# VH-VL binders against o58714: the designs that were tried, part 16

Target 1, 254 residues: o58714
Amino acid sequence: MRVDLNSDLGESFGRYKLGLDEEVMKYITSANVACGWHAGDPLVMRKTVRLAKENDVQVGAHPGYPDLMGFGRRYMKLTPEEARNYILYQVGALYAFAKAEGLELQHVKPHGALYNAMVKEEDLARAVIEGILDFDKDLILVTLSNSRVADIAEEMGLKVAHEVFADRAYNPDGTLVPRGRPGAVIEDKEEIAERVISMVKDGGIRAINGEWVDLKVDTICVHGDNPKAVEITSYIRKVLEEEGVKIVPMKEFI
Key: E = the ipSAE of ESMFold2; O = the ipSAE of OpenDDE; V2 = 0.75 times the mean of E and O plus 0.25 times the DockQ between their complexes.

## First folded at step 9 (VH-VL; framework fv_indenebart)

Design k9 (at its last look DockQ between E and O 0.54; V2 from the best seeds 0.00; counts 0 for: pae O 7.3 > 2)
Fold by ESMFold2, look of step 9:
Structure k9 (fold): chain C 254 residues (1-254), chain A 121 residues (1-121), chain B 115 residues (1-115)
Amino acid sequence: as target 1 above (254 residues)
Amino acid sequence: EVQLLESGGGLVQPGGSLRLSCAASGFTFSDYAMSWVRQAPGKGLEWVSSISGRGGKTYYADSVKGRFTISRDNSKNTLYLQMNSLRAEDTAVYYCAKDLRYWPSGYFDYWGQGTTVTVSS
Amino acid sequence: QAVLTQPASLSASPGASASLTCTLRSGINVGTYYIYWYQQKPGSPPQYLLRYKSDSDKQQGSGVPSRFSGSKDASANAGILLISGLQSEDEADYYCMIWHSYAWVFGGGTKLTVL
């Protein structure tokens, strides 16, 4: 069994510091690096790519809506042409720093509201995928497990990593329960670990209403926002290793 | 071969306590969820409690919440049910059941022979 | 109101078919559930027979004869266990079960008599 562990990083901006990037980098296999639109800036992008290099962590672009004030978490209606070129621009921007450090990009994981909007909007998903393909057909798209986006990407010739979230409740249709709703976020590390093991070994998890949801698991989203999040990430890695799961970058098996 | 052997049943007064055990062998115990299911004399099956493979997730029937505690010791391949504040309605044969999956999924592919609990004055 | 309702008894002749019904209460849609079926003979623990969600998502227990099959009747909001070619050894209690509201819920059971 093989899985990737991914985390959102490089989200500091200017004088603002967000997250414990140096600490979480020790436990992950793939870094989703903010591309300067929802978060990050050129100095943070370069520093984050270098940190990933130093820790032998694969680098991917984390593009979002052009919404610094809202951290890319507010929906923005885009034309297909806007979505395509916004993705191409942001991937290209991060690639410049990856190349400067002698690295290739592994993947693209859309951020926040863009990630969620793609799950609901086929025309947006196609446009984002086109933007990735315009840049490099060998990149891996990270998207919600068993989503229609994953199907569209494969039919368009883009490799896909199915992403799961051990700390989020699922709806019966495989979508995530919105944050802020009771039970939407799981915080207990033992419960998170049990969910991760179920997702990897059983290929699924129980939704918030108790129904079983089948999940394909290529990559698990983990967090480094604060010391507790880093502790949980470390624990997830430990329990997966104890269960005989090999933790490797997604490029090794996608 | 999968084997499940329940023990710890007996006669107890209302309000009393008992601890049931289920010794497991023939499979990697920690890979599978485990459950307790009971059956009162002449009655149907009633699910009591389930526990995930490492013991981090538990579920209870409403009728036993707050009174019963499921647990497991993976180093001893043993499932437990601590039953407190027992009532006459808890009188039943208690079965230990192995799940097919790590998370309680309801595919109870192996059952023990059961242990009898009688709650009466 | 009970979550699952099964008839208390059913009888059928050897070689015939028996159709055992497991009805979900109103407000619960049978279409979204795995329906598990168990057989229990007197003095013995239950034995897993099969589970059914749809024709593309079903599973037969190990060693369970193919004459046991599952289906659903959406108009009756019910799961169905069909036993064809009845044999005397099929005389037993039969339980359905679902996962509902974070609990495994058994039906009351049907005593099948083969005469």
Scores: ipSAE 0.387, ipTM 0.747, lowest interface PAE 3.5, mean pLDDT 93
Fold by OpenDDE, look of step 9:
Structure k9 (fold): chain C 254 residues (1-254), chain A 121 residues (1-121), chain B 115 residues (1-115)
Amino acid sequence: as target 1 above (254 residues)
Amino acid sequence: EVQLLESGGGLVQPGGSLRLSCAASGFTFSDYAMSWVRQAPGKGLEWVSSISGRGGKTYYADSVKGRFTISRDNSKNTLYLQMNSLRAEDTAVYYCAKDLRYWPSGYFDYWGQGTTVTVSS
Amino acid sequence: QAVLTQPASLSASPGASASLTCTLRSGINVGTYYIYWYQQKPGSPPQYLLRYKSDSDKQQGSGVPSRFSGSKDASANAGILLISGLQSEDEADYYCMIWHSYAWVFGGGTKLTVL
């Protein structure tokens, strides 16, 4: 059994530092690099891509809404044309730095509100996928496990990595419980690790109401926002390896 | 062979306390969640509490929340149930049960013989 | 209303089939749950029989005869334990169980008598 560990990185901006990218890079296999809209800038993109190269981590674009002030977490209603071109622009931006550093892009993972909106809006999902296809049909789309987005992407000829979140509660329909709700975010590393094992080994998780949710597990989102997050990430990796799970980039099995 | 042996049951007055123990053997104790399930005389099964293998998560039935505490010592292969503020309705045979390795998708594949708790004035 | 409801008792003849039902409360979709079944004989602790979510996702307990099987009735919103070729040793109490709202929940149990 193989799984990928991904983390959102390169989200610093100007003189503002966000995250422990260097630390978490040691434990992940795929980096989602901000493309300068919700976060990041040209210097940060270069630095992050270079860091990934040094750690043998695969690089993917992490496009979001043009919402630097809101960190891409505020919903924006886009036309399909806007969505398509916004994705193409951002993926292209990161591609330039990846290429300059001698790396190839592996995947695309939408960020924040865009990520979530796609799950609920089929037209938006299709537009984003078209933007990716305009750039490179061989890229892997990272999206919520068993989402409609995954189905649409496959129908449109794009490879998909099903992503799961061990530190988030799930609704019965497979969507994530909003962060503001009690129990939506899990912080205990042992609990998180056990949930990861359940997802990977049993192919699902219990929703917040106790109902079972089937999940495909290709990549696990982990965090590096603070020292505790990095500790949890390293612990998750250790536990998975102890369970006989091989941690490798998603491109090796997708 | 998996073995579960409960102890600590007895007669106690309402408002009293008891501590149950379950000695486990025949498997890697820390890899598995453990649970307590009780059965009142002539009644059905009632789940009481569960604890994950690594001890990171505990769950309780509403009927015992705030009164009972489940814990484990993996170095001793022992499961515990601290029961405080005992009530007459807590009278039951208390079974120690082995869960599955991957929390929370487990089931009770092995059971002890049970220990009897009687709460009476 | 209880989360899980089982008939108090059921009788069947040796060699016949018995269907034990576990009805979930309205608003709880049986299709999204594993239904676990246990057998308990007098003076003994319960024993795990099987779990059933779907035909593609079911598990038989170790040593449990194949004549024990699980299914669901969506129209009745119920889990079903089917015992075919009933034997005298099948006389016991049977309990269904689910994980619901961060709790294990048992049905009230069904006493099966083999006449």
Scores: ipSAE 0.019, ipTM 0.555, lowest interface PAE 7.3, mean pLDDT 92
ESMFold2 (binder alone), look of step 9: mean pLDDT 92; pTM 0.933

## First folded at step 10 (VH-VL; framework fv_indenebart)

Design k13 (at its last look DockQ between E and O 0.83; V2 from the best seeds 0.00; counts 0 for: pae E 3.1 > 2)
Fold by OpenDDE, look of step 10:
Structure k13 (fold): chain C 254 residues (1-254), chain A 121 residues (1-121), chain B 115 residues (1-115)
Amino acid sequence: as target 1 above (254 residues)
Amino acid sequence: EVQLLESGGGLVQPGGSLRLSCAASGFTFSDYAMSWVRQAPGKGLEWVSSISGRGGKTYYADSVKGRFTISRDNSKNTLYLQMNSLRAEDTAVYYCAKDLRYYPSGDFDYWGQGTTVTVSS
Amino acid sequence: QAVLTQPASLSASPGASASLTCTLRSGINVGTYEIYWYQQKPGSPPQYLLRYKSDSDKQQGSGVPSRFSGSKDASANAGILLISGLQSEDEADYYCMIWHSYAWVFGGGTKLTVL
């Protein structure tokens, strides 16, 4: 069994620092780098890409809504044309820095509200996928495990990595429980580890109401926002390796 | 071939303690959750406790919470049930059961032959 | 009221079909639950038969004949174990089980007699 560990990085902006990118980079295999819209800036993008290179971590674009003030977590109604071009622009932006540092892009993972909106809006999903295809058909789309987005992407000829979340509760339909709801976020390190093992070994997890949810597990989203998050990420990796799971970049098996 | 062998049953007085063991073989022990299910004489099945493959997650029936502790030693392929403060109503055949999944599941695909626990003054 | 209710006994003839019911307590929607079924013969431990949530979400135990199948009756709020082509060897106690309130809950069991 092989899995990828991904983390959202490069989300600092100007004088504002967000996350412990250097620390978490040591434990992940794929970095989702903000493209300067929901977060990040040109300097942060270059710095993050360089850091990934130094740690032998694969780099992917992390495009979001043009919502710096809301950190890309506020829903925006986009036309398909807007969505397609917004993706192309952001992926292109990161590509420039990756190329400058001698790296190739591996994947695209939409951020925040865009990520979630795609799961619910097929037209938006298609538009985003078209934006990716406009740039490079060989990129891997990271999206919610067993989502309609995954199916659409595959139908459109794009490779997909099914993403799961170790520290989030699931609804019976396979979507994530909103963060604001009780039980939506798991904080206990041991519980998170057990959930990850369950997802990987069992191909699923129990939803918040106890129902079983089948999941495809290609990449596990982990966090580096604070010291505790980094500790949990380190622990997750350790536990997975102890269980015989090989942690490698998603491009090696997708 | 999957095998589960329970041991540790016996006669004990109310308030006493007993430790059950279940020796497992024929499968990768740590990949599967394990459970204890008991059956009182002439009665139906009652779930007692479950534990995940690595032992990080445990569940208990309300009837045994605070008194029973499920654990496992994966290096020995053994499941345990520490039973304290035993009551007459705990009298039963205790089965160990293998889950189909790493996380506790209701798919008890293999069962031991059981070990008898009798709580009586 | 018990979470799961099973009739104490059921009789059927060889070759006939038997439907064993597992009725969920009022307020618990059978449609959302996985129902597990077990068979127990005298002097033996229980044996896993199958799990049924829906026609698209079910699990058959290893070695369990296809004549054993699960279904649901929404109107009765019950899980159903269907045994087709009854054989003498099918005479046993049958238990249903669900996951409820962070516990596995068994029904009281049904004794099936094959006449």
Scores: ipSAE 0.573, ipTM 0.853, lowest interface PAE 1.0, mean pLDDT 95
Fold by ESMFold2, look of step 10:
Structure k13 (fold): chain C 254 residues (1-254), chain A 121 residues (1-121), chain B 115 residues (1-115)
Amino acid sequence: as target 1 above (254 residues)
Amino acid sequence: EVQLLESGGGLVQPGGSLRLSCAASGFTFSDYAMSWVRQAPGKGLEWVSSISGRGGKTYYADSVKGRFTISRDNSKNTLYLQMNSLRAEDTAVYYCAKDLRYYPSGDFDYWGQGTTVTVSS
Amino acid sequence: QAVLTQPASLSASPGASASLTCTLRSGINVGTYEIYWYQQKPGSPPQYLLRYKSDSDKQQGSGVPSRFSGSKDASANAGILLISGLQSEDEADYYCMIWHSYAWVFGGGTKLTVL
């Protein structure tokens, strides 16, 4: 059985440093590199791509809303034309640094509020997918497992990796419970391990209300924000390997 | 062939304790959740407790919370139920059941023959 | 009100069909639940038959004949176990089960008699 591990990286900006990119890079197979709009800048982007190269980690674009102040976590209403070209611009920007380091891009994972908005807004999802297709039809879109976005991408001929979150509670409809709600975030590493094993082996998880949610598991989101997050990420990888799961970049099987 | 063999039942006074065991064979024990289900004489089935494949998640019926503890030893392929503070209403045949999934899912595809617990003065 | 209600008994002739119902309590919608079915013959442990959530999300137990099938009756708020082509060995107790409020809940069981 094969899965990818992905993490959001390159989210420093200017003199601000966010995350433990060097540590988490040791445990992942795919890096979602911020493209300079919600976070990251040309120097951070170049450094992060080099770090991924040094660790044999595949590089993908992590485009977001033009919302540096809000770290791309605040909803912004976009026209379809804006969404399409915002994606194309950001993917192209990261591609320049990947090319400069002799790498290709593997994937695109939208960031934050954009990621979540696509799940609810089909016209936005189509516009983002069109922006990716404008750049390169062979890129893989990372989106919420079994979402309508995944269906739309497949209909439009874009490869998709279904993403799951072992540290987040699910609603019965397969969406994530908002972080501000009680029980939305699972912090205990043993509980996270139980959940990730269930996702991979059973193809699903119990939602917050007890209903079973079927999940397709291509890639698992992991974190490197702080030492505890890196510890949990290391543990997830260890547990999956102990259970005989092969951890490889998504391009190897999608 | 999947086999589940319960043991440890018997006669006990109210307030007493028993430990049930279920020896498992014929499958990779740690890949599957396990459950205890009981049946009082002449009555229907009642779920008691469930445990995930690695033992990291447990669930209990309200009627047994705080009194019963489910556990497993994957190195011995054995499921356990520690029953404390036993009451007359705990009198039943106790079945060990294998789940189809790692996380408790309710697809109890194999059952043992059961072990009888009798709680009486 | 009990979470799951099953009739205590049901009779049917050999070769006929039997529909066993599992009615959910008012306030709980059958449409959102996986319904599990078990058979138990006298003196034996229960046997898993099948689960049903929808026609696209169902599972038959290993070795369970195709004449056993699941469905739902939304107007009655019930899960249904259909046994077609009844045979004398189908005489047994039948239990439904759901996951509700962090617990597995069994119905009271239906004794099926094949006359």
Scores: ipSAE 0.429, ipTM 0.760, lowest interface PAE 3.1, mean pLDDT 93
ESMFold2 (binder alone), look of step 10: mean pLDDT 94; pTM 0.951

Design k14 (at its last look DockQ between E and O 0.97; V2 from the best seeds 0.00; counts 0 for: pae E 3.6 > 2)
Fold by ESMFold2, look of step 10:
Structure k14 (fold): chain C 254 residues (1-254), chain A 121 residues (1-121), chain B 115 residues (1-115)
Amino acid sequence: as target 1 above (254 residues)
Amino acid sequence: EVQLLESGGGLVQPGGSLRLSCAASGFTFSDYAMSWVRQAPGKGLEWVSSISGRGGKTYYADSVKGRFTISRDNSKNTLYLQMNSLRAEDTAVYYCAKDLRYWPSGDFDYWGQGTTVTVSS
Amino acid sequence: QAVLTQPASLSASPGASASLTCTLRSGINVGTYEIYWYQQKPGSPPQYLLRYKSDSDKQQGSGVPSRFSGSKDASANAGILLISGLQSEDEADYYCMIWHSYAWVFGGGTKLTVL
């Protein structure tokens, strides 16, 4: 058994510090680095790429809507041309810092509302995938497990890593329950551990209504927002290792 | 070959306690959820309790909640049911059942032969 | 009202088919449930037969012959176990089961007699 662990990082900007990047970097295999639009700035991007290099963590772009004020969590209607070029721009910007540190990019994981919108809007998904392919056909797209986006990426010749969330409730159709709803976020580390083990060993999880949801598990989203999040991330890694799961970067098996 | 062997049944007075065991072999015990299901004489099946593969998640029927405790010792390949405050209606054959999955999924693919608990004065 | 209701008994001849029903309580809909089926012969523990949610989401138990199959009757709000080509060894008690309200719930069971 093998999985990747990914986390969103590089989300500080200006004088604002967001997250415990140095701490969480110790436990992950793939870093999703903010590209300066929803969060991050050029200094933070360079620092975060360097931190990933120092920890032998693979670097990917974390592009989002151009919405710093909303942290990329507010839906924005884009034309396909806008979406395509917004992705190319942000991936290219992060690549400049990766190149400056002697690194290549492994993957692209869309951020926030963009990630969720792609699951619902096929034309948007195609445009984002085109933007990635314009840059480098060997990049891996990280998207919701068993989503239509994953199917579209495969059809278009883009490699895909199926992402799961052990700390989020699922709807029966495999989408995530919105964060504002009761039961949407699981905070107990033992419950999260039981869920991640089920995802890896059973290839699925019980949805919020009790129905079984089949999941393909290539990468698990983990968090480093605060000390409790780092503790949970550390624990997830520990229990997966205890259960014989090999934790390696997604490029080793995708 | 999967085998499940229940033990610890017997005659007990109301209000008493009893501990059931289920010895498992022929599979990687910690990979699978386990359950207890009981059957009163001449009656149908009643689910009692379930436990996930490493024991971090448990479920109980309302009829036993607060009185029974399911547990497992994965180093001994053994499932347990601690039964306290026993009542006459707890009289049944108690089966140990293996799930197909780590999380209780309802696919109880192997069952033991059962152990009989009789609660009477 | 019981969550699951099964007829207490059913009789059928060798070679015929038997349809065993598992009716859900009013207020819950069979369409969203996975229906599990178990067989229990006299003096033996139960045996897993199959799970049915839809034709694209079902599972046959290991070694269970294809003449055992699951389906649903939406108008009756029921899960169905169909046993075709009945054989004398099919004489047994049959239980359905679902996950409901954080519990596995069995039906009352149907005694199938093969005359």
Scores: ipSAE 0.411, ipTM 0.773, lowest interface PAE 3.6, mean pLDDT 93
Fold by OpenDDE, look of step 10:
Structure k14 (fold): chain C 254 residues (1-254), chain A 121 residues (1-121), chain B 115 residues (1-115)
Amino acid sequence: as target 1 above (254 residues)
Amino acid sequence: EVQLLESGGGLVQPGGSLRLSCAASGFTFSDYAMSWVRQAPGKGLEWVSSISGRGGKTYYADSVKGRFTISRDNSKNTLYLQMNSLRAEDTAVYYCAKDLRYWPSGDFDYWGQGTTVTVSS
Amino acid sequence: QAVLTQPASLSASPGASASLTCTLRSGINVGTYEIYWYQQKPGSPPQYLLRYKSDSDKQQGSGVPSRFSGSKDASANAGILLISGLQSEDEADYYCMIWHSYAWVFGGGTKLTVL
């Protein structure tokens, strides 16, 4: 069994620092780099890409809504044309820095509200996928495991990595429980590790109401926002490796 | 072939302690949750406890919480049930059962023959 | 009131069909639950038969004949184990089980007699 560990990085902006990118980079295999819209800036993009290179981590674009103030977590109603071009622009922006540093882009993972909106809106999903295809059909789309987005992407000829979240509760339909709800976020390190193992070994997890949810597991989202998050990420990797799971970039098996 | 063999049962006085063991073979032990289920004489089945493959997650019936502890040694392919503060109502045949998944999921696809625990003055 | 209620006994003729019911307590919607079924013969440990949530979400135990099937009766708020083409070897106790309030809960069991 092989899995990828991904983390959202490069989300600092100007003089504002967000996350422990240097620390978490040591444990992941794929970095989702903000493209300057929900977060990040040209200097941060360059720095993050360089850091990934130094740590042999694959780089992907992390496009979001043009919402710096809301960190890309506020829903925006986009036309298909807007969505398609916003993706192309952001992927292109990061590509420039990756290329400058001698790296190739591996994947695209939408950020925040855009990520979630795609799961619910097929037209938006298609538009985003078209934006990716406009740039490079060989990129991998990272999206929610077993989502409609995954199906649409595959139908449109784009490779997909099914993403799971170890520290989030699931609804019976396979979507994530909103963060504001009780039980939505798991904080205990051991619990998170056990959940990850279950997802990998069992191909699923129990939802918040106890129902079983089938999941495809290609990449696991982990965090580096604070020291505790980094510790958890390190522990997750350790536990997976102890269980005989190989941690490698998603491009090696997708 | 999957095999589960319980041991450790016996006669004990109320308030006493007993430790049950379940030796497992024929499958990758750490990949599957394990459970204890008991059956009092002439009665139905009662779930006692479950534990995930690595042992990081445990569940207990209310009737045994605080008194019983489920554990496992994956290096020995053995499941354990430490029973303290035993009561007359704990008298039963205790079965170990293999789960279908790493996470306790209720698909007890293999059962041992059971070991008898009798709590009596 | 018990979470799961099963009739104490049921009898049926060889070759006939038997429907074993597992009624959930009022307020617990059977539609959202996985129902597990186990068979126990005298002097033997229980055996896993099947798990049923819906027609699209069910699991048959290894080696369990296809004449054993699960279903639900929403109107009765009950899980159902259907045994078609009853055979003498089907005479046993049958238990249903669900996950409720962070515990596995068994029904009281039904003794099936094949006449």
Scores: ipSAE 0.744, ipTM 0.896, lowest interface PAE 0.7, mean pLDDT 96
ESMFold2 (binder alone), look of step 10: mean pLDDT 94; pTM 0.947

